# Ledger of designs, part 116: miniprotein binders against q9h3h3

Target 1, 235 residues: q9h3h3
Amino acid sequence: EDGFTAEHLAAEAMAADMDPWLVFDARTTPATELDAWLAKYPPSQVTRYGDPGSPNSEPVGWIAVYGQGYSPNSGDVQGLQAAWEALQTSGRPITPGTLRQLAITHHVLSGKWLMHLAPGFKLDHAWAGIARAVVEGQLQVAKVSPRAKEGGRQVICVYTDDFTDRLGVLEADSAIRAAGIKCLLTYKPDVYTYLGIYRANRWHLCPTLYESRFQLGGSARGSRVLDRANNVELT
Short names: E, the ipSAE of ESMFold2; O, the ipSAE of OpenDDE; V2, 0.75 times the mean of E and O plus 0.25 times the DockQ between their complexes.

## First folded at step 9 (miniprotein)

Design s6
Fold by ESMFold2-Fast, scan of step 9:
Structure s6 (fold): chain B 235 residues (1-235), chain A 84 residues (1-84)
Amino acid sequence: as target 1 above (235 residues)
Amino acid sequence: SPELIRFKIEMLLRWAEILLKRAEELFKEGDPEEAKELLEFVLRLLEMAIELAEKLGNEELLKRAEELIERAEELLRKLEELLK
């Protein structure tokens, strides 16, 4: 339902962030332990709320891999929210450019490439490839959702530090493709997530900033990237 | 920070209230299975809000969460009777 879908999605996202995470932290754990960790916690088998028959008996919000250089910085999310509420009451236009400026002002710059896959071998294989790229230093940090719905898709999120750094966003796409990923990728700035901007929002904003499709025929980049905000091909 | 924790509690309570109202509507509309599923999620949000409110030491937010739990438990009692 339009009136409740955004609130439900926002609440689920915050609940997942607040529940315990299963983390492989390459800053403190030898890379040689990654394969055993991936075998112990395949995302298709880890359950959102725990199950005696799964790898976890307790709730898991996310399964994550932190790279050696990972340094978290969420910016001023509280200030962003206050400014967003002021913008809505001001009557000023709400556009991708306005949101970009709010994000910059409050240092909420991170963003992520998203891929949605059905539970199963392909999801686990894709996650393993992404996790290895993070531990090897080609990507900074990534997480994957546990299994919450029978038959529902799970999401792999691959983060970049600054969504305004187009080169950095494209480099992450290239690293994802080099890891063997061929599915559709969409890029969402975390500012949209914090402000509850999803598929059906009242401002009719596209929740996706960039879209990446695997390039058949083997270009050097391995993908075609579209800037959804400006409707232009980048590669 | 205490201000970030307060912000998270306020958002959890706001969403819990909105979703609880929706669960009550689903119950009245004859969708008790969907109402129960949503209500279980609402109760989880309220448990998170209580845990954070206790850590923050904010009695006002804790009382607000307790009031929403009371409403949620009343709906849960009705749903359990229907889904027997």
Scores: ipSAE 0.510, ipTM 0.847, lowest interface PAE 1.5, mean pLDDT 86

Design s7 (at its last look DockQ between E and O 0.79; V2 from the best seeds 0.00; counts 0 for: pae E 1.7 > 1.5)
Fold by OpenDDE base, look of step 10:
Structure s7 (fold): chain B 235 residues (1-235), chain A 84 residues (1-84)
Amino acid sequence: as target 1 above (235 residues)
Amino acid sequence: SPELIRWKIEMLLRWAEILLKRAEELFKEGDPEEAKELLEFVLRLLEMAIELAEKLGNEELLKRAEELIERAEELLRKLEELLK
């Protein structure tokens, strides 16, 4: 990936986080309104910059659904960044274990299952399934990227509170599968995002900790989850 | 936190500067359409940076953002003249 592409993607991600979000908050909005909200703002039609004819006239960074149990806690992101800069300056080896320790120390423990889907009915259907699972309390929070001008793949992010809690990560995978999602899932800790650890980073760190593949006729859980760091199946 | 806001501004400015240089290169390479699209995004990043810098009351970061805006707007004017 051209260095410029990585920087452009990082800038776009930051801009998206700062732009207005379309949010369905189950804590304040009745669950009965979810279907109308989904129909009003299908992610395949919501445009990043509010294109003419889109459901949104203004820029939208993300479309999100918050569950009843959702509590935003980002931890000490500032302390994390300072510690990361100090670590880079020290010349000490940086490993996945190092990042895990930093995350724990600064309480930046959130992570997300990621799925990439082309714009269209399949995306909107997948999103509706995830949104319902969030509102029903099977998942805590999820977001989906709006449609870009180029019509590239959109991403659905399903969050967990603690990437170090393997059971919680696996439970979220199961809930995603139960919602009818059969595509490839990858799990990425938010700490990796905050520290700018992307693909082809200079430390050769894999930004994805887990991979989930749906298996037809497999074990009761319906998916195979791979620990990518250790190349071990967890299910 | 003010520190988080500062970090966001610094990142926005960094990305804006890098992408502005890329837009200038694209212009020199004879791809004014792509340069214009990228420049519009740069200006948006800088607007976000200004808003946050004003909120934070950081004159240094504000000045840096304004300098980049002036540079971006000058390039945009040149691009628009070329595309008429």
Scores: ipSAE 0.502, ipTM 0.856, lowest interface PAE 0.8, mean pLDDT 89
Fold by ESMFold2-Fast, scan of step 9:
Structure s7 (fold): chain B 235 residues (1-235), chain A 84 residues (1-84)
Amino acid sequence: as target 1 above (235 residues)
Amino acid sequence: SPELIRWKIEMLLRWAEILLKRAEELFKEGDPEEAKELLEFVLRLLEMAIELAEKLGNEELLKRAEELIERAEELLRKLEELLK
């Protein structure tokens, strides 16, 4: 029954990925157009299914900003899924280490820093800061969820190319903090998303690898980053 | 990739069936508003599966999606009767 929640979340994630996206692509669009685009599509107002009064009349899965150097690489997701089913059938322990190995073998290496915010000014302000950092080259790519029909918090996802590159993950955290973000961040590898690892998963795995907390007057980085599995501070 | 598209259809159909069964349970347990909300999402997943199956040209997957839609529409009919 705990698996039902994970399966529902996995289905919602795939549906959002398959529905149309609103994209500002800095590879083909001048940076001068960003502010107008952000004003047209504030995430607190864009609705998941095109509700009356929203900026969109059709469903929107994600609102995204692609940096000038963005080059998507999803890896071998099909091979990952086949290997995952084989692993489950084998009876071998399902651990963060075995999932890490599957991800490396199938080149499913991307991951993301997540922040959850209620619809409103703070969400729109945070998204604008992240979007500008992406267009200016401090971050590679980011997306934010539209407003759900039931309401609830929305999520901003800031991607890195390789979750096994700890320095790259930490550098992205620093850039997020430099953009003015002060809320809690958690880091999730895309392999966990593809395999449906969410809260209350069957394997009792923590669904995120790292946690970042803002520190006023703390380290030069502006945050403390914790390895969730080992309970060890990295910064 | 045709193989990746096939995998997406298989996952959509699997999740749709699981969630449809839950919607049927909610209806039986006397939670028709929650059942309808979940069923609307199930129908969305099945619509996506049909679009992909048609694009792939796979009649077997298309038929499986259509069978689940028929089951979902049957539940929708019952829910609309209760909620009017």
Scores: ipSAE 0.608, ipTM 0.885, lowest interface PAE 1.1, mean pLDDT 87
Fold by ESMFold2, look of step 10:
Structure s7 (fold): chain B 235 residues (1-235), chain A 84 residues (1-84)
Amino acid sequence: as target 1 above (235 residues)
Amino acid sequence: SPELIRWKIEMLLRWAEILLKRAEELFKEGDPEEAKELLEFVLRLLEMAIELAEKLGNEELLKRAEELIERAEELLRKLEELLK
């Protein structure tokens, strides 16, 4: 029986957020130390719970890099969550439009590009490229999941500060591609994350707003971006 | 804020109870390895809830978490015996 998959995913996300993070903070750490830090904590070897032989001895929820200009701005998350609870009991329909308006009303505007990669050198190489882009100022903040179990895919999240700013989201896609990333990217506004809405949710909402595919010899961005809500290509 | 901390505890307890019930169902259905994996996760959620409830000083939430831990640990004992 698959009836509780969404609750499991939401609980796992909260648990990872609450566990300790491994952070390279460019605001307080010289950029020259980045390569040594990346070598010490490759995401394919950092384990979720500190397995024997891991570089970490205790649980790690996320591995993150904060850029020089990183300024946390989550918006009115508490008000968002209260309004969400009210909507669920109101009998009114829950649609992507209502989620978008809720996010705008409460200024919960951040979102993230996601990429899923198998553990190994390809993942570690992709993460290193993203981390360098963050420290160099091309991106503001990124995180990658640790290795949870044998053979499971891991996720790299690259944040943007406003999902309604389409050009800013596309600029982040371009920066990711410039770092040598060629895999499929999907974009999820943080409003879905704060409300615990994942792909298998009871409202049948699709949390993916944009999809980016790499194109050989393509546009200046090197990618083709599709708006999933309107089924319209943006590039 | 105290209200946000309380909300996190409530969500952790709600999810833990749902997943614990699922683990109990997996045990009954003859899927003890999946039940044990899920149960270990349930126990981690409950430990987080206890830490927050102690920080908040909320005895009612702490008692709820401890009751769920007792249920989870009893099922874990049954699963460990079965998987020997």
Scores: ipSAE 0.426, ipTM 0.818, lowest interface PAE 1.7, mean pLDDT 87
ESMFold2 (binder alone), look of step 10: mean pLDDT 88; pTM 0.862

Design s8
Fold by ESMFold2-Fast, scan of step 9:
Formats: sequence, C-alpha cells, structure tokens
Structure s8 (fold): chain B 235 residues (1-235), chain A 84 residues (1-84)
Amino acid sequence: as target 1 above (235 residues)
Amino acid sequence: SPELIRLKIEMLLRWAEILLKRAEELFKEGDPEEAKELLEFVLRLLEMAIELAEKLGNEELLKRAEELIERAEELLRKLEELLK
C-alpha cells in the first residue's frame, strides 16, 4: 500500500512552502515580543487551511522563527533539478553519495533536524523551547507545521546551514536537547526534500542521514547520534 | 525564475493528476471519506497551479489546471452526494 506516498508528501511540502507563513523574525522584531507571539499562534491550534475557531482565518503553510543572524541560502536549486533529471536519464545508480555530490556541486547544503509530535501541550511546549533557542542565538532558524484537517502528528524542523558539516549538525542536536527536547530526532538534507526523497521513494534510499536518541546521564552529551546509512554511532 | 515557476507548475499538475486518480480509486473502493480528504488537497494543488500559471501568463498550463479542476469538481459532487 502507499504506492503514491512519496508524491503525496512532496506535494504537501511544496503546497506548504507556497502558502503564507506566520513568521517571528528576530532580525526585525524585538525578542520581548516572542512570548506574546507564541501565545497567539500555538501550533496545535493554528489550522492548515484556516478556521473561524482557530487563530487563523486564512491558510498557513508554516509557522517559523528566524534568528537574528539568519541569512537564507538555498543554493542553486534550479541547477540541482536539471542535474537530477540528467542523472535519472543517465541510468547511473542513484545513491546517497551521488546525491551528496549533486548537492555540493550546486551549493544546496542546508538540512534539518525533524521531530514529530501529536497536537497538544507537548508540541506547543517543545515549539516554544525551540523558538526561544532560535531568538537567543543557539539555533539559526526553525519552523513547525500547522494542524492538519485530519489531525495526526505535526513536525518541527530545525535547520543547519551545511549537512556535510557533521560538527555543525551535532551542535544543533545538542542545542535542541538543551532546549528540553527528549523525543526521537532525524536529520534530513534539503536536497532530499527538493528531489522528493521520502519514506517510500523509488530508489530505496533512507530518507534521513542521522538519528538522535535522548540519553539520560550521558557524560559527553544528552543524546546518541546514529549514521543511519551505515548503522554506525557517531557519539 | 520564470523557468523555475514553470517547473513548479508542472510538478503541481503532475502530483494533482496522480493524487486525483488515487482519490477516484478510493471512491470506487468504498472509502469516500478518505477520497474526499485527498480530493480537497488535490483542489488546493490545482488552485496553486492556476495562480502560478496566471502570473506566468502560460495559457497551456492554465488550461491543463482548469481541466483537472473540472474533473476534481465532478468527483467532489459525487462524494458530497454519497456522504449526505
């Protein structure tokens, strides 16, 4: 079953990106306004397509917080798409290494830690912690999905500039844990999102590069990070 | 930028067609509630495609989106009658 899961997830991602976003931008808004903004737009109550009973009457694709130093750099996505079409036509094997090379060549380097939580207090509390860490400068940028019509889990995405910079990816994980997050985290490079690589993709690729599990009493850090492709612990 | 917009429209239309076909299958298989949820999403994708096609000034892409909307609206009428 789920023959069209990858296409459905890709379509949902593009639709969300194209719909309006609710943004707290720390580059232009004083940090003192964050708590009021979070109270006005708790992600468990903001609806994807608007509802008279929710904080929004219009569709919302994402709820986002931009840090003081946030500078968008998506790279050459157009060139990436062209190279992807050429790769598929070439008959050459599509592997994590080949996709990594495409990403590097076209400077599409951003990636994100993902956490999935059910709508409710736990989601809103987790988002508030992440948003505060972004505004305080421990994280660069983050977003959370609004509540879907059907319900189901919502996702918090915490971005890093360069998925090939393992130290930076691990530092973001540590900052997420320091914000009080204890749930499972997975890391996905944006190149996979742009190319539609999700759970049931045609190329049988693992849709995430890393997995982070909370660990109590660790001497080095609050979590253990696994390289999912190789099944090797990094911490 | 115009080429990227065109690519986005083509991707939206491709996904809309695939998901619309799936919604039609769900309706025939006796899952009208799931079919309606998927169809509402398909209509959303088509609205986005139309908005982009209008801004781009591409009449062919606009027509393709409108044809898929007509097909989607026909399924929506059937689903609303069934779910009364």
Scores: ipSAE 0.328, ipTM 0.765, lowest interface PAE 2.6, mean pLDDT 86

Design s9
Fold by ESMFold2-Fast, scan of step 9:
Structure s9 (fold): chain B 235 residues (1-235), chain A 84 residues (1-84)
Amino acid sequence: as target 1 above (235 residues)
Amino acid sequence: SPELIRRKIEMLLRWAEILLKRAEELFKEGDPEEAKELLEFVLRLLEMAIELAEKLGNEELLKRAEELIERAEELLRKLEELLK
């Protein structure tokens, strides 16, 4: 946090991706087993490195739930990275539009809604709601970080398969809200993550495409969604 | 699969290189404490890459990891001298 840069966050994410995951896979596991699994592995209690007294004795990078229709597709990440190097060397302008085209060309289309919550009941309750929505087919896949030794905020990531499909991104936001989530949500395409583009980057790109805030005073949708790139309200 | 492990090693090495460059920049900018924190992450990523490269038996990837470790150790030496 204090001395942590975007690069520190990238390093932590990479290390977490390489460590074992605790997965509830609805493609092979009956939905009736979800509540027991959630009780066994509440994210506020699962520790990153298997601390004494936690549910895990071994390191855990992520706690994840896969929906029945989940089909992993990262696209051509290697081709994307090669094209990115070529783009930088070419002297062409590096803009959100050129990155979007690179992502489309190499089929690196996934993205995610992010929410950050402190360890505790509210985190565990939010994760349980998201996990149930995934297993019930309202969301496709989600993961949550385990508790860090320092006890900072944990992140829930809710994935969509195509960040260029605005309706799909908005439908995911609606499903998250329907699950009872009221905190701030931000949406980031995975192409930015694969290229190492975080909040402070040389090209001054904003990796956050959308921001969702719970709508106070009530509305049919339950949220206000802002297109961060164009500074336009979508809802 | 061997190809999937190879891609994972390449991703680890790419991130180690990006972060190592940033640690070198932080050191040059006069932020040795932050450079040291970032370097600790770099060394962990390189440790993972070496373990996987040895398992895969890929001499090219192992050599790349060893070159990055040598570069990281050079920065670590400079940080130890500065932080004494």
Scores: ipSAE 0.012, ipTM 0.351, lowest interface PAE 8.3, mean pLDDT 83

## First folded at step 10 (miniprotein)

Design gA1 (at its last look DockQ between E and O 0.87; V2 from the best seeds 0.71)
Fold by ESMFold2, look of step 10:
Structure gA1 (fold): chain B 235 residues (1-235), chain A 103 residues (1-103)
Amino acid sequence: as target 1 above (235 residues)
Amino acid sequence: GSRELRKEVRELILKAWLLVFKAVELADKGDVSEAIQVLREAADLFQEAAKLAQKAGDPELAIRALEMAAWVLEYIARLLERQGKPDEAKQAKERAEQIKEKE
């Protein structure tokens, strides 16, 4: 069930990518307009298919905020996918190191911190904090899924441009926590998404590279970040 | 009406992506012939979604669905090369190119 659920969520994300997005683009829109935009399009009320009574009349795949420094570059995804197929044909071992090298070679270096929240005030408040951090330049780009008809959990994705830059990934975690986010965060390099590698894979690869847990009883902005690949704490 | 037709298009697209991920799992297990069969169905669904999107007045979605159909055909071609079937792989690549020229 766990592998099936992950596949269904991945397929929904790919389908959502193909629909129009609601975007606040700080590269072209004054920062003073952000609060009005957030109030118009709360993720708990923007519907996937444009239901009657929602703020959107047409389907929406994602709600996104682009920071001033956002430079969209997916890298050589087709070359990555072709090299992946060739690697499997070669009979060579598949390890986290070989995936890391494929990502580097093909410049598919982006990754994202993920959080899952139920629809409602907590989700909308978390999104607003993330969106402000993006516009203020502490984060570069984030997106949130719209509300599905069944009212299941929604996802906020906060992107980093290079999963091999550990300090940059940890800085993004810190910026998320500074926005008041206390829930579990998981980090997934985009290379795993493009190759269709999820938790129930035959190579037993772990697509979650890092986990971030908010620290109780310590610094209010502190988090404990665990490297899942090496089973070591980074904080 | 038009909203219901646009929703149906998106249901076809979701189904096509589910088939793509199923095929990736099959290919990863070494069940390449089954993966190719599933991918042909996914490509057909993307093409049907494109026809329906055009009918619904959504030509941008139709173009994106055709792009995905072409991508699936190129993936089929790579799997056919893996099976030592280069003539069939060439046919799949030619079909993908024909779809890309239409968009």
Scores: ipSAE 0.571, ipTM 0.851, lowest interface PAE 1.3, mean pLDDT 86
Fold by OpenDDE base, look of step 10:
Structure gA1 (fold): chain B 235 residues (1-235), chain A 103 residues (1-103)
Amino acid sequence: as target 1 above (235 residues)
Amino acid sequence: GSRELRKEVRELILKAWLLVFKAVELADKGDVSEAIQVLREAADLFQEAAKLAQKAGDPELAIRALEMAAWVLEYIARLLERQGKPDEAKQAKERAEQIKEKE
């Protein structure tokens, strides 16, 4: 994906964050209702703008599932942004380590595994697997983009609480693979999004920290995870 | 109708975000003056979106759009400070606060 495509997708994501979400909250809704909810709101049929004949009559930004252990904590995003501005004016070198330290200092530690899938059965099946893993407590929270344009890919985001916890990131990859997902996964910290660090940035910072590729007959994880910053395989 | 207005609101919001990302890229390249101009346009689009959202009967979306307009103005202020324009930065911050007070 070129930088323009990445920026467009980011803009669509930010715009979607401003619209209402369709949420299954496992903290308040019995797990036995999940299958009916998934059948009512399949991601391939839920439309971004509430098109006629869609399951939703109103616009939907995201479809989300919250696990029992989900606690929303955004950290100090404003403080993070102020510190980032001050850092840019200082002329100090900016490294992945710098961003990590800023994230830690301001408690902006969330990150997500991302997968892009074409609309249809494979997407809905993947989402159902992820949603079940969230409700079962293997994952904390996930969201999927609704259907927008014809032929456009939808994104599933699976969050982890701390992108600096390598074990937690790898456990989430394992849970996604256990849910039957075989596509390429990329892991991105949310701090990179909040700071406007995309593929084409002046510091040459890679916004993707990890890549996961499915492996048949491999380790118990069923994937190979690459640390993109260090170019090292972690599995 | 209300549906058409709601669509227009979302189109404006998407355009505004596209401008924000363009401005971030410009600022990153050192084109700070152009970035500020693009961000001003983005702030205006968010404000327009808020007005249309209110007309469409979506006051919650109107508030969120105003919040984004204020955020963009605060970003403009930071960029103006980098340019050594503290008075203009102050004006941008004051405008951001005025938006927040109307929410």
Scores: ipSAE 0.757, ipTM 0.929, lowest interface PAE 0.5, mean pLDDT 89
ESMFold2 (binder alone), look of step 10: mean pLDDT 87; pTM 0.860

Design gA10 (at its last look DockQ between E and O 0.70; V2 from the best seeds 0.72)
Fold by ESMFold2, look of step 10:
Structure gA10 (fold): chain B 235 residues (1-235), chain A 103 residues (1-103)
Amino acid sequence: as target 1 above (235 residues)
Amino acid sequence: GSYELRREVRELILKAWLLVFKAVELADKGDVSEAIQVLREAADLFQEAAKLAQKAGDPELAIRALEMAAWVLEYIARLLERQGKPDEAKQAKERAEQIKEKE
C-alpha cells in the first residue's frame, strides 16, 4: 500500500527483533503442550505493542517455534558487513557470485521462506501447521509477525540453515506444502538482510532467490519452484 | 500513560533504523561522509530511545537500544578508518565502549 518501502519494512523487522519474542521451544517444552500454546497466542490476535484486550500484556516482536534440532548460528555478521564495505571500495565488480562467496566465507548461510497472509483464520491455521512441522522435526525454526496494523498483512518466516544447499531449501518447501500451505512463497538469504540490499539496487542483486507456487496435479510436494536469479524452473 | 510512552520508544527505534538503512545506501553510493553524519544521528536516537525505555519501565529494551547505539558507533569507526581518519575512528570506538559499560 501507500508509503511503504523495502527500507521501511526492513527497519520494522529490525525494531521487532529488539523486543521480546513469544517462543515455543521444543528443546525444553513437550510437544503435547503445543496445541494449547497455539490456541493461547494466535498470531492474528497477538499485538505488536501489547494492546488492551490482546493475549499479550507486553510488546512482542515475533512469535516463534524452535525445533528439537535447532542450533542457532548467525555466523560472522560483523565480518561480513566489514568485508562488504571493503569490497565496494575495491573497484571489483559486484555480482551474485560475490555475495554468495562472502556469505560462505563469513558463515552467514541461513535463509528463509516467506509467506504473507492477512490476519484471521487462514493465517492462524497456516501458522499452526508450520509450528507442528517444526515440533515434529520436518522444519527447524519458524517465526510469525504479530498484528501491528489494521488491514495489513503478517509474515511467516520458515528458516533453513544453508541457502547454498538447494536440496535442503527445496526439502523445506516440500515440508511447508505438506503442512497444507498453498500460498505463494518467496525465499531470501539472510546475507541480503544483514547487508541491507533491497530489490532496487545499483548492482541488480536479486534478494529473492526462489519463488514457490502451489499447483494441483504436480508432484507429491505440489510445488513449482522458480530460480529468480537465473530465471530457471527447478521442479 | 505507560502504553503511549512504550509506543514513543518504539517510534524512536524505528526512526533510528530508518537512518541506519539510509546511511548504508549513502555508503554504497560512495557518500561516506554523509553516511557517517546520518549514523551519528541514528546513534543519538538509539540513546534517546534507551533513556525513554528506562522511563517507561523497560530496562531490557534500554539495554538493547544502547547495544545498537554502540554497534552504530563501531560501524562509524570502520568507515572512518577507510577514510584514513584513525584518530576519529578511535574516538568512535571509545564512545561505543563507554555506552556498553553503562549497561
Scores: ipSAE 0.654, ipTM 0.874, lowest interface PAE 0.8, mean pLDDT 87
Fold by OpenDDE base, look of step 10:
Structure gA10 (fold): chain B 235 residues (1-235), chain A 103 residues (1-103)
Amino acid sequence: as target 1 above (235 residues)
Amino acid sequence: GSYELRREVRELILKAWLLVFKAVELADKGDVSEAIQVLREAADLFQEAAKLAQKAGDPELAIRALEMAAWVLEYIARLLERQGKPDEAKQAKERAEQIKEKE
């Protein structure tokens, strides 16, 4: 387990969100340009700070690909946070069900599959596969962190519109697997991030809802998906 | 050079966020006074980052850093209200508004 605490990764993500993104938007850019864009901005070479000699001369927070069906909707994050503060003050028990209801009420339903990969060819190849799947409409949106430190892992995030839609979450896992990704995947709702719920929270809430493990020779899906909250296999 | 300054700005921002997450953990454990102290340090780092970003020729990042400083101060105000310190909470809110006016 790379010694980066969940809090450190979250801090890096928040800091990265403050910088410009390198974006391929399939809504405005022809799909035929994707290969040239991927070649110009391989994630293993794009640097967080715009290091001399990198493909980027300026700092980059994320490299992202937007699909044809992508519509940015963050929901009512402010209302969500206010409701969360009120709930904490009430002393009522907080459960995964409580967070689900808050998310639904405030339309903060996005979530993401996460994979952590070492910089290099395997990362760039994985990203290219994901980017193609997004442009082809199998996935809606994905992003990858640029290279920050020597030896540090980079993260690919593949988003789904609704963490409460198990079928949609599972379809995204299947598309990721079809793109040739074999590493461990974890699924996290964005609502947990907005509410500051990390691994060591006082409510003992697991911020990871699903875990996907690659399986050789198994079902056509090529993965086993575990519901972490219920400890039940969904596939 | 300009590169080193840009890097320094982002290192400050990262440190500020690390402090924010530390403060959230402290507040969650009931160490609200310590959380407030850590958040004050985070707000100061965001303000310092904004000043350096302006010097680096990145006014957009400077604005975003100030927005985060204001947000941290508003969070401090909420924690102070929970501690029964409404006057100190008001001062934190006023300071947050003063930062927003500079954006």
Scores: ipSAE 0.809, ipTM 0.939, lowest interface PAE 0.4, mean pLDDT 90
ESMFold2 (binder alone), look of step 10: mean pLDDT 87; pTM 0.868

